# Ledger of designs, part 17: VH-VL binders against Laminin subunit gamma-3 (Lamc3)

Target 1, 177 residues: Laminin subunit gamma-3 (Lamc3), of Mus musculus (Mouse) (q9r0b6r508to684)
Amino acid sequence: HIRSDFRHGAGGWQIRSMGVSKRPLQWSQSGLLLGLRGGEELSAPKKFLGDQRLSYGQPVILTLQVPPGGSPPPIQLRLEGAGLALSLRPSSLPSPQDTRQPRRVQLQFLLQETSEEAESPLPTFHFQRLLSNLTALSIWTSGQGPGHSGQVLLCEVQLTSAWPQRELAPPASWVET

## First folded at step 7 (VH-VL)

Design g41 (framework fv_ivicentamab_arm2)
Fold by ESMFold2-Fast, scan of step 7:
Structure g41 (fold): chain C 177 residues (1-177), chain A 121 residues (1-121), chain B 110 residues (1-110)
Amino acid sequence: as target 1 above (177 residues)
Amino acid sequence: EVQLVESGGGLVQPGGSLRLSCAASGFTVSRYYMNWVRQAPGKGLEWVSIISSGGSTYYASWAKGRFTISRDNSKNTLYLQMNSLRAEDTAVYYCARGPSGRYWDSYFDYWGQGTLVTVSS
Amino acid sequence: AYDMTQSPSTLSASVGDRVTITCQASQSIGSWLAWYQQKPGKAPKLLIHKASSLESGVPSRFKGSGSGTEFTLTISSLQPDDFATYYCQQYYSYSPETYTFGGGTKVEIK
């Protein structure tokens, strides 16, 4: 698995707008302040990028801490690779919770070419192309956040991958050094 | 250990139909993209059709509506149903294994021996 | 559609020679190109994928290079069992119905 738990800072995550770096992230021991404005996205460090085909059909899991009286903004996961881009909605909605207390919310994003609400599903080949050389993985909102959404903390991001099948002998190209 | 064996080729008249089979061993066809590729006598290779691990099918524009790719997972066998055959469909037809559903590189790592289809009056 | 042009169509070389085969794409295909070897009466065999990644079990004398529109397959020291026709294939297209192969290059040893 590829994971950011923010134990020692922002871990290479950046706020970007239109691909350009913006202001520094606010960090605490509880996580990154997810205070995105319209047009801003939270961009993943390169350990989440590259060939991610082993993550096909697997979830990306975001863990949020929501303050009392607050609500999570509508969050989408944006993937870019091989000249393609796709935005994914959470595969499931957060369970109803007591809003008077701070609460932990997990959002799962299934890495697949279609969602139930997709108007024009992406062909499997296009999505595999995208995952074969992922150049961006970003967290963004569909617009202006409600009320206290600027106080929501991102506590963890996990990119799940299937364990690769281990071969006993390495390929010839791998041992040519 | 991986083996693909085609069968079903033969002589057919224009307008006729033929079904090709590709029996796989050493792996499970439902976990891979499976392809048909043809080669006319003395000519180069031409892609015909693909079935994904998820069951989605795609066809060359000239094959769409005439050819149908399918598989029988219980028999671990790939099929190509060919209808309304034309003289220009004369070729050796190969079944070829593409990437598994987890790996996408769209190349063909294993090929069968091929089966000859001759369309002639 | 992506036209793939191979040159030369045929070549003759001696055992031990360095041989280079070229494949040109009509439009940029990144590094999404495979090379195949086909011996007379046999099915094609994958040699190289993603322009330069050697398939397991293929001798190291085969090397692929290039990106964009011009690609080469090089055999550094030609052997008798390298008598064959070589094909390039692009798989850059986002629709498999546009997969295209080059016309082939026949290599003769002697």
Scores: ipSAE 0.000, ipTM 0.471, lowest interface PAE 15.9, mean pLDDT 79

Design g42 (framework fv_ivicentamab_arm2)
Fold by ESMFold2-Fast, scan of step 7:
Structure g42 (fold): chain C 177 residues (1-177), chain A 122 residues (1-122), chain B 110 residues (1-110)
Amino acid sequence: as target 1 above (177 residues)
Amino acid sequence: EVQLVESGGGLVQPGGSLRLSCAASGFTVSRYYMNWVRQAPGKGLEWVSIISSGGSTYYASWAKGRFTISRDNSKNTLYLQMNSLRAEDTAVYYCARSGYSRYWDSYGMDVWGQGTLVTVSS
Amino acid sequence: AYDMTQSPSTLSASVGDRVTITCQASQSIGSWLAWYQQKPGKAPKLLIHKASSLESGVPSRFKGSGSGTEFTLTISSLQPDDFATYYCQQYYSYSPETYTFGGGTKVEIK
C-alpha cells in the first residue's frame, strides 16, 4: 500500500492551480483542511505516481473527518498519465451517520475506467496506459465549484496495490498443435 | 481452451439486415475488449467496431449508424447487427479478443474466430 | 486522424533471407502497435504486441521495433512457413475516420 496519514505534516501534498502551487496547505490535528478555491486541486506527492498498474481495479481510499452538522464534500479524484486524464467519482456513498457528532468518513475510488457520461470514459487500453505512467493524482471538488461545506479534514489517503484477486488470462499461444 | 466461433453470415440483398454472433468459450467476454474486423475478398483487414469491458462502443466512420456491436454476458456471446447493407459490405467478418498481460497491458488481438462470410448481392 | 501506411505492399524473398516491413502512423501512437501474420484462407495470428513484445510461442526470428510514428517488423532468416501477408495495427485510438490496420505486406517466394 502507498499511504499518507498526515500525522507529522502535509507529507508532500500541494495545492495547485493550473499546475503551479502558490498557496500553502493548512495542517491541523493530523489532517489537511480541504478548503479548495476555484481552479485548485490537492496534488499527491511522487510516491503515488509512476507505474501503478498493480492498483488496477483497487480502491484509492480517502479518510475524512467531518464536523457536527457537516457533510462529506463532493470530491472527485483526477488521474493523469501518458497524456491522458480521467476523473473518478466515489464508488459508493458513505453510510448514513449521526450528524450531531464529529465523524470519520471513508470514500473509495475504484481505479478503473468508467462508462459514465459525466466523465470522459477511456478505453481499457488507454486507462492501463495512464496507470503505467501516472504523472498526477489529485483531489478536486465537483458540481458546486472547488469549495467544501464545513471544516472537513483529509486524514488519510491510501492507494491500494495488491496481488490481483484473479489473474487476467494470459495471451493465447500463437503456437498451434 | 480459449475459442471464438462466428455464425450468422450468408447471402443478403442490398438494403437488407443481418446479425452476426460470436460465441466465446474458455474466457468471459465482459472482461475483455471485443472487436469485429472484416476482410473483403482479396483485400486487407479493416476494423469495424470495438466494445470495451465497461461497455463503451466505437465504430469505423462508415459503420456508424448502420452497425451496432453488443454482447450478452449470460450467453457469453458478442453480436454485430448490420443494417442497410451494401455490396461494399461483402467480406469475411471476424470477431477478435484483445488480450491482456498480468499487468493489464494490451497484447493486441490475441484470439480470433474462423470468420463468417457475408455476401451482399441481388 | 491516425492513418497507418505499410510498405512495401509486396516483396519477393528466398528462404534464409532477412526481410523488413515498415509501418508509419500519421501521428504518434506511442508503442501501441501490433503485428499479425495471415495465411490464405485463415484468420490472422498475433505475432508482436506493444511494438516489440514477442507473443508467446512466436519464433525469435521475428522482431518488432520502433515507437511514435515509425515501426518495423524484421524476419531475420525467412522460413518456408513465413510466406504470408503481414499487417500492422494501431490500438492507440478508436475513433471515426481513423485506420486501425496498415494495408498489408505480402511476402512471397522469389
Scores: ipSAE 0.005, ipTM 0.496, lowest interface PAE 13.7, mean pLDDT 79

Design k08 (from f5 with light chain P96G E97S T98P; framework fv_ivicentamab_arm2)
Fold by ESMFold2-Fast, scan of step 7:
Formats: C-alpha cells, structure tokens, sequence
Structure k08 (fold): chain C 177 residues (1-177), chain A 120 residues (1-120), chain B 110 residues (1-110)
C-alpha cells in the first residue's frame, strides 16, 4: 500500500489549478485543511504515480475529520495518465454519525472505469492504460469546506494495491512492474 | 503448454451465419484480453474484436451489429458469432491473447487460424 | 483514427545483411507499438512490444526503436529463418479501433 498520514507535514501534496501550483496548503497535526477554491485540486506526490495497475479494482481511501454540524463536501478523485482522464465519485456513503461531535469518516473510491454517478466512463482497456502510467492523482470538490468552526481536514490517503493477489497469480511479464 | 485452437470455419453463402470457437489450454481466458484478428488471402492483418477480462466487448466499425464476441469460462473457450456474412469477410480468422488483466501488451499467443469462405 | 504506414512493402536481402523496416503512425502513439513476424501459412509471432522490449526467446539481432510517430525494426545480421513478412501494430488508440496493423513488409531472399 501507498499512504500519506500527514503526521509530519504535507508530505509533498500541493494545491494546483489547471496543473499549476497556486498557493500553500494549510497543515496541522490532525491533517490538511480541505479549503479548495473553484478550479483548485489537491495533487498527490510522486509515490502515488507511475504504474498503479496493481490497484485496479482496489479502493483509494480518504479519511476526513468533519467538524460538529458539518458534512463532507462532494469530493471527487481525478486520475490522469496516458493522455486520458477520469473523475470518480465515492463508491459508498459515509456511515451515519452523531453530527453534534467532531467525527472521522472514510470515503472509498474504487479504481475502476465507472462509478455509480460517473459521467462518460472509460472502456476497461482505456482505464487500464491510464493506470499503467498515472501522471496525476488529485482530490477536488464542487464546493467549499463547510462550517464556521473550521473546515474539513484530510487526515489520511491510502492507495490500496492487490499485492496479496499477486502472490496467488502465476508470474507474467506484463503484470510485473 | 499454452495453446489456442480455432474451429468452426467453412464455406457459407452470402447473408449466412457462422460461429467460430477458440479453445484455450494452459491458461484461463477469463483473466486475459482476447482478440479475433482476420487475414484475407494474400492480404494483411485486420483486427476484428476484443473482449476484456471483465467481459466488455469492442468491435471494428465494419463488424458492429454483425459480429459478436463472447466466452464461456466453464469451457475456457472464446467465440465469434458472425451474421450477415459478405464476400469481403472471406479470411483466415485467428484468435489471439493480449494482456493478463491489463491492456498493456501485444498479442503473444495465437491460434493456427480457421478459414471462412463466403461465396455463392 | 491511427493509420499505420509501413515501408518498404517488399525488400530483397541476403543472409548477413542489416535490414531496417519503418512504421509511421498518423498521430502520436507514444511507445505503444508491437512488431510481429509471419511466415507463409503460419500465425503471426510477437517479436517486440512497447516499441523496444524484446519478447522472450526472440534473437537479439532484432531491435525495435522509436517513439511518437516514427518507429523502426532492425535485423542486424539477417539469418535464413528471418525471411518472412513483418507487421507493426499500434495498441494506444482510444478513438476507433484499439489496434491497427501496418500493411506489412515482405523480406525476401535476393
């Protein structure tokens, strides 16, 4: 697995607009402040990029800290690679929780060519082409972070691999990275 | 030993139908991208259709609506159903394997081919 | 559409010759190109994938090079077993067909 837990800083994550780095992101020991403006996205460092085909069908997991009375913003995961791009919505909604307290929620994004609300899904072979040379993995929202008591924090990002399944599969030269 | 063996070719009248089979041994077709490729006598190679490990199918523009690619995982066999056949469909039809779970390679295993002749 | 143009369509060569076959893509395909060898009455055999990666068991005298729109297959010292027809094939395209073959180059004995 590939992780960013933000315990010691932003870990190479950057706010970008149209691919260009725009402004410093805000960090605390609890995570990164998700205060994205229109056209901005939070872009992953190099360790999340390159050949990620082992993650096909596996989740990208975001852990968020939501303030009292707040809700997670509508977050999408944007993938770019091999001249292709796709935006994915979460594969499931967060579990219902008591909104009177700060809470942590997880959003899972299955790395597949379609999602329940995806617009214009890619054919399977195109999506696997994209994953063979991932050049960007970004988090974006259609709205601002909620709440007057602070914004939603991104506490962890995990890119899950099918590593256990590799051990069971016969060796093949085009599967090995 | 990894092998693909085609069958089902033959002589058919224009407008007729034919189903080709491709039996795999030594590997599991459901884990690969599988292709049909044809070659008219004395001509070059022409891609016909592909099926992904997930079951998604894609076709050459001239094959859409007439040809259907499918597989039977219990028999480890790939099929090509050909309808509304025309003289220009006369060719040797090959099945070929490309990409284990990922579409990132050329076609590394081919069958021997089966001849389809469309004439009156 | 990604058209693939091979040149020459036919070439005559002698054992020991250096042979070069060229493949042109109508649009950039990165390095997503394979080379095949086909002998009369036989199925094609994959020689090279990803423009320059030699398949297991293929002799080192075969070399692929290029990226973008121009690619070459070179046979550094032609052997009797190498007289065959060679095809390039793109597998990058996502508009139209995911595969397009070149017209082929027949390498025949001089």
Amino acid sequence: as target 1 above (177 residues)
Amino acid sequence: EVQLVESGGGLVQPGGSLRLSCAASGFTVSRYYMNWVRQAPGKGLEWVSIISSGGSTYYASWAKGRFTISRDNSKNTLYLQMNSLRAEDTAVYYCARSGYRYWDSGMDVWGQGTLVTVSS
Amino acid sequence: AYDMTQSPSTLSASVGDRVTITCQASQSIGSWLAWYQQKPGKAPKLLIHKASSLESGVPSRFKGSGSGTEFTLTISSLQPDDFATYYCQQYYSYSGSPYTFGGGTKVEIK
Scores: ipSAE 0.007, ipTM 0.525, lowest interface PAE 12.1, mean pLDDT 80

Design k12 (from f5 with heavy chain S56Y; framework fv_ivicentamab_arm2)
Fold by ESMFold2-Fast, scan of step 7:
Order: structure tokens, then C-alpha cells, then sequence
Structure k12 (fold): chain C 177 residues (1-177), chain A 120 residues (1-120), chain B 110 residues (1-110)
């Protein structure tokens, strides 16, 4: 698995806009402050990039620390590679939790061609090409209200490798009835 | 044939309770996100609650604490338990299927609805 | 809150007309918007998901467009079967308690 746990700093993550590094991250021992401004994205260091085909069908897992009264912002994972780009949403809704206390929330993003924001998914062969030479993996937010842009911390990012390969639920098939 | 059939609606006094049922046929409710949506007479659609395929539940802010969504997988049936009912809860209540992931589609299968009338 | 505003509230049209309904989100919702058709006394029917993806069996005269905060449903040549109330609905949020329907647009015979 490839991980960033932010114990010793930002670990090579950068705030970027239009592909260019823009400003310093706010770091604490609990994680990175996830306060992105319009047009900004949080870009992964090189260890998350390159040939990631072994991660096909596997999740990218984000662990957030949400303060009392806070809510996780809408987060999307953007992938770029081989001249292609797409955005992914979390594979499921997070479990409900008591908002009166600080809490840890995990978001999972399945690296599959059908899990994207675009109107139609990428063909499988295009998505495999994207993963064969991943040039960017970034976190961004959209549709945030003031309540979401508070003191949410990114505590960990994990890119899951498929060794040994496992079938992920739900099944890949779309035909049922 | 894929169908949802609601039942359990009726006349109830303010402060009372009522449990709605939604029986599914032609598919398995535990594999989908399932919703309750209501519509007051002559008004628009208002989302009430959702239960995920994993069993996690979410509610409209005005429904939280009063309404409980649940399902019985052995009966392939979705429920909405409504407590502390108010006149403004008067509406036709629909159950609706969203998909196995909540973003895969909108609500593609709907029941016929069941009327709940709350009056003093 | 993700408020959804539809315009117009009512629209009078004749068979063969091009009809346009607009849906405005208070905040960006990407393309995570569905359109529904409801006839009197009936449950809603899903027409379009992901802003522009036509549901199987829905006539090609229905077309959805838009992203972010402004969305449009267009009926290119109105048929008698199309006189109904239309609703948009966002499903972008991680917390479905913020899922919202627009107020509806009633398409009436002129």
C-alpha cells in the first residue's frame, strides 16, 4: 500500500491551481488542514504516481478528522494520465456519526472506469492507459458552504494495491433484471 | 416485473404514530439505496429519508428524531416509522429505489404512494 | 444548503412547441442532477440522470444539459403525452439530508 500519514509534515503534498504550486499547506501533528480555495487542488507526491495498474478496482482511502459541529466537505479525487483525466466520487456514503464530538471519517474512491463524475465512463482500455502512467492524483472540493470549509483535517491517504487480487463489492456487472 | 407497493397510510391524530410498509418484487431491496419521498396535496416533491445497501440511514433535518427508515431483508420490505406526527406531515408517501451506488442514477423505480392524513 | 430553484413555475404550450425548463442550484453540484416527470395522480418517472443521460425507454425529444449551477431540460417537439409537471433533483451531497427537489414546472395545454 502507498501511504501518507503526515506525521512529519506535508509529505510532498502541494496546493496547486492550473497545475502550478501556489501556496503552503497548513500542517499540524493531526494532519493537513483541508481548506481549499476556488480552483485549488491538493496534489499527491510522486510515490502515488506512475504505473498504478495493480490498483485497478481497489480503493483510494482518505481519512479525515472532523471537528465538533463540522461536516466533511464534498470531496472528489481527480486522476490524470496518458493525456486523459477524470474525477471520481466516493464509492459510498460515509456512516453517520455524532457531530457533537471530534470524529474520524473514511472516504473510499474505487479506481474503476464506471466511478466518475463525467456523463459517461471512460472505456476500460482508456482507463487502463491512464493508470499505466498516472501523472496526477489530486483531491478537490466543490459545492462547499461556509460550514464545510472549517477545520477539517486530512489525516491519511492510502492507495491500495491488489496483491493478492480480490473481487470488490459491489460486482462490476450492471445487468440484473 | 420490478415493483414497489406501499401500504399503511391512513388517518391519524396529531402526536400519533404510523408505520408505512413498502413491499418489493422483482429485485432485492438490500442491494439498493432506498428512499422515502413525500408530496403534500397540490405541492411538490420532498425527500424524507434514505437507507444505503450497507444499512446506513440519513434523514431530512425536519424528520430526524421523529422518523425511522428500516428494512427487513427476509420480507424484502422497506419501512418508515413515523412518530410525533403533525398536520404538516399530511402527504402521499412514496418509496423509491436509487441504485446500488447512490450516484449511479436518480430514483428509477417508484411505488404508487400511500396517503397519510394527520388531522385534529 | 443545496437549494434548487426551477423556472418557470407554469408554462403554457402547444403540441409541436420547443419547451425549456431551467433548474438553478445554490451551489455547484457537478453533473449530479436528475429530471422527473409526474402526471396527475401518478408517481414520478425518472427521465434523465447525471444531467444529460437519457433513461432507457425515454423518447429522444427529451434532452438535459448543464453542469455546476445551471441546468436545462428541453423537449424539442412537445407531444400530447408530455403535459405534466417536471422536477429536478440534486444527489451530489455525501449527506442525503441535503438532497433536494426543485419546486416543479407544470407544462399546461395553451
Amino acid sequence: as target 1 above (177 residues)
Amino acid sequence: EVQLVESGGGLVQPGGSLRLSCAASGFTVSRYYMNWVRQAPGKGLEWVSIISSGGYTYYASWAKGRFTISRDNSKNTLYLQMNSLRAEDTAVYYCARSGYRYWDSGMDVWGQGTLVTVSS
Amino acid sequence: AYDMTQSPSTLSASVGDRVTITCQASQSIGSWLAWYQQKPGKAPKLLIHKASSLESGVPSRFKGSGSGTEFTLTISSLQPDDFATYYCQQYYSYSPETYTFGGGTKVEIK
Scores: ipSAE 0.006, ipTM 0.589, lowest interface PAE 9.8, mean pLDDT 81

Design k14 (from f5 with heavy chain G54S; framework fv_ivicentamab_arm2)
Fold by ESMFold2-Fast, scan of step 7:
Structure k14 (fold): chain C 177 residues (1-177), chain A 120 residues (1-120), chain B 110 residues (1-110)
Amino acid sequence: as target 1 above (177 residues)
Amino acid sequence: EVQLVESGGGLVQPGGSLRLSCAASGFTVSRYYMNWVRQAPGKGLEWVSIISSSGSTYYASWAKGRFTISRDNSKNTLYLQMNSLRAEDTAVYYCARSGYRYWDSGMDVWGQGTLVTVSS
Amino acid sequence: AYDMTQSPSTLSASVGDRVTITCQASQSIGSWLAWYQQKPGKAPKLLIHKASSLESGVPSRFKGSGSGTEFTLTISSLQPDDFATYYCQQYYSYSPETYTFGGGTKVEIK
């Protein structure tokens, strides 16, 4: 699994915006403040990029800390690679929670096209191409209204990889040594 | 061609149960968010339930504990199991696909609806 | 809970009129709002998603606008096919009710 838990800083995450200098990211021991303005994206460090084909069909999990009375803003993941781009909404909705208390919310994003090849805006072949050389993985959301969203913090980002099934025994040629 | 076809509606007694089916063709239901939406005669649309592509389910507060949304991937079919039916559950029930494509659309494909009447 | 309030509930108009329907959310939903058209005896049809994005095949006389809590559907030069009931729907909420529809606005012939 590739993971950012923000325990010791922003971990290479950056705010990016077209035609504007990078804005400083607000970090605390509780996480990154998810107060993105219009046109801003929170961009992942290099460890989330490159050949991510083993993550096909696997979730990207975002853990948020939401203050009392607050709600998470709508969040999308934007993927770019091999000249292609795709935006994903959460594929798993968080369980209902008591909004009177501070709470942790997890959003899951499956790294897949949204339907069969004939239906998808990106056929499976093209989506695999995108994942073979991922050049950007970004979090974006609508800007926060004054006082409405509260201080929503990004506490963790996890990218899941499928692992090859472990062998029960080594090849016969190794056993005799 | 992409389409949804509901079936299973009919007349049931209060307190009874009914299972609605929604057969999909032209796409795979397991890759989309799928919804049930109802409409009482002469009234507005009311969201009932959703199942996400990962299988997470959510319900309107009045449906929780009585209704269960599910799907059978091998049959490419969505279901709504309705228990402890009340007269106020009388409505046309629609299944609808949420288009979570890269541009993030609303409910872009709807079935024709199936009428459920709960009456003595 | 996200309450969605549509106004007016009924609107009388003539062919060629400019019609405006308003939808108000009880709290900010960003741009996560869709508009649907429903004709008697038929399933709803998606017209607009994400507040202002027109669906393929929907005539350009339909226009959505707004963000946050106030949203508007405008139909310029109303056509006979446009006499129908219109619904807004938020899809911002992740809990406890994932989607909420407005009460509907019936556009009827004057």
Scores: ipSAE 0.006, ipTM 0.561, lowest interface PAE 12.0, mean pLDDT 79

Design t01 (framework fv_adalimumab_6cr1)
Fold by ESMFold2-Fast, scan of step 7:
Structure t01 (fold): chain C 177 residues (1-177), chain A 121 residues (1-121), chain B 107 residues (1-107)
Amino acid sequence: as target 1 above (177 residues)
Amino acid sequence: EVQLVESGGGLVQPGRSLRLSCAASGFTFSRYYMHWVRQAPGKGLEWVSAISSSGSTIYYADSVEGRFTISRDNAKNSLYLQMNSLRAEDTAVYYCARSGYRYWDSGMDVWGQGTLVTVSS
Amino acid sequence: DIQMTQSPSSLSASVGDRVTITCRASQGISSYLAWYQQKPGKAPKLLIYAASTLQSGVPSRFSGSGSGTDFTLTISSLQPEDVATYYCQQYYSYPYTFGQGTKVEIK
């Protein structure tokens, strides 16, 4: 699994904008402040990029810390690779929670081309190509109303990999001396 | 103009079947979740079923699960509700509605005018 | 299933009055709540989503607040065209559920 837990800093994540300059991230021991403005995306460091085909059909898991009375913002994942781009919505809504206390919420984004949460689903062939050379993985939000503008923190991002069952290695060759 | 138009309602006997249609125009139908919501005479709104943009994810209210089937044809910009084993308590105006751009931050922003289904002998 | 309970079931107020309708969820739904207006013989109209976000084209006299289990719809200055039944609806989990409705009339 590839992870960022933000315990010791932003871990190479950056705010990117279609504008001229990158904006500084707000970090604390509890995580990254997920306060994105219009046109901004939170972009993953290179450890999340490259050949991620082992993550096909597996989730990207975001862990958020939501303040009392707050709610998770509407989040999408943007993937780019091999000249292609795809935006994904969470595959499920978070479980019901008592909002009187600060709480942790997980959002899962399945890495598959047929996801109903995708803005623009791709044919399997193209999605496999995208995952073979992932050049960007970004988090973005929109539709932030007054009820969603609280201090939501991004605590962890996990890119899940499926490992095939290891086959038995053939016995080592030996030579008579 | 963005609109949804229901059809197929009518009088039907208990135990029979009826199929409702909803025709969409003025927007990219294949990008929206679609819902059926019903309202019995003099009563409140009851959510019945939802189908995702491509049709692969489907949800039903407990009262209709196993009897009703939601489906869509994106090439025809149409939503359907196949209603089997109808009961008197299924008597209602049936509305089709679309979810907004993102389902977790928007409600049902476009509704049809409804089609009346009366289940009676 | 998540139960949605509205209060009051009906109210009568004068033009220009501030009207408040409340909605309570049987469990926490964060801000996954919408408000609808329905006039007699017409389809419902979305007023507010995400508990507090005003739908485009809806008059600014409508506002929503709340999170978790307790929610409020406010009409700051009631107008004759606001006579309708108002419904809250949770979209936190399936099945989606509506409140029983609040009928608003002018006295």
Scores: ipSAE 0.000, ipTM 0.490, lowest interface PAE 13.7, mean pLDDT 80

Design t02 (framework fv_siltartoxatug)
Fold by ESMFold2-Fast, scan of step 7:
Structure t02 (fold): chain C 177 residues (1-177), chain A 120 residues (1-120), chain B 107 residues (1-107)
Amino acid sequence: as target 1 above (177 residues)
Amino acid sequence: QVQLQESGAGLVKPSETLSLTCGVAGGSFSRYYLSWIRQPPGKGLEWIGIISHSGSTYYNPSLKSRVTISVDTSKSQFSLKLSSVTAADTAVYYCARSGYRYWDSGMDVWGQGTLVTVSS
Amino acid sequence: DIQMTQSPSILSASVGDRVTITCRASQSISSWLAWYQQKPGKAPTLVIYKASSLESGVPSRFSGTESGTEFTLTISSLQPDDFATYYCQQYYSYPYTFGQGTKLEIK
């Protein structure tokens, strides 16, 4: 699996904005502050990019830490590749939790073109083309400006690949005289 | 696409348990949460609690000792039980989905409501 | 719990008027506020979510704004179908809480 756990830093993740200057990430040992402003995206480092066809139908998993009294913003995952773009909503929503305590929640995004989850669904062959040369994987929210979410931390991002085939043992070639 | 409909006894005796079901037609539970809300006659809206498709709940602290919300995925139904009822529990009870458009986008689909009267 | 206070409790207006209803949160809720319309004998319907986002199918004469802990619902040119009770609701933290309602009635 491809993973960022942010234990040793931002791991190459960057805030990018369309029409606004790039700004620095706020990092701590607990994770990245997910305080995105309107038009900003949190963009993945190159290890998440390239040929990701083995991840078709597999989840991208985000682990968040939500402070007491807070709610996560409406998070979407944006994919770009082969001149195409697609935004995905979480396939599995976190359980409701007591807001008096800090909470860890996971969001799963299935890498498929389903109408229920995709904002602008793609035909299957176009989506597979997108995954064959992924040029961006970004996290964004529908927030309009500062203050639209609590102080939510991104603790981990995992891109899941299909389980590799077990290697078949070669047939025995030993002949005893 | 999604339709919600409450059902259950319209008359409950004091000290008994109020029991309602919310039938769900269309859509997938994994994409949203379900809330229960009540409205006493001539008064405002009061939130009772929320449940996920996996059965995880959070209840309004003012009601939490008396409330149970559950889900039966095989019947496409949610249930509300409120124990030890009094006249103060007389209200129209609604179920509503939340989080569909965005995971906490507000309550965009509501059942029609069912009046429960607590009376001897 | 977060307290939501609406004003006014009753608002009398005429068709064609610009109408504004206010809701104030007892603490910061960011933009996590919805507005609902409820007609007599009917379930509430969602009008505005995330403080200023218009729900699909709702007429463009409805709009929402936010400033700190103060939120407003505005109807730019009141129509007969708009006479109803309006509720604000915070969904920033549990328990979710509603304002007490504003009844919009014919002058």
Scores: ipSAE 0.006, ipTM 0.569, lowest interface PAE 9.4, mean pLDDT 81

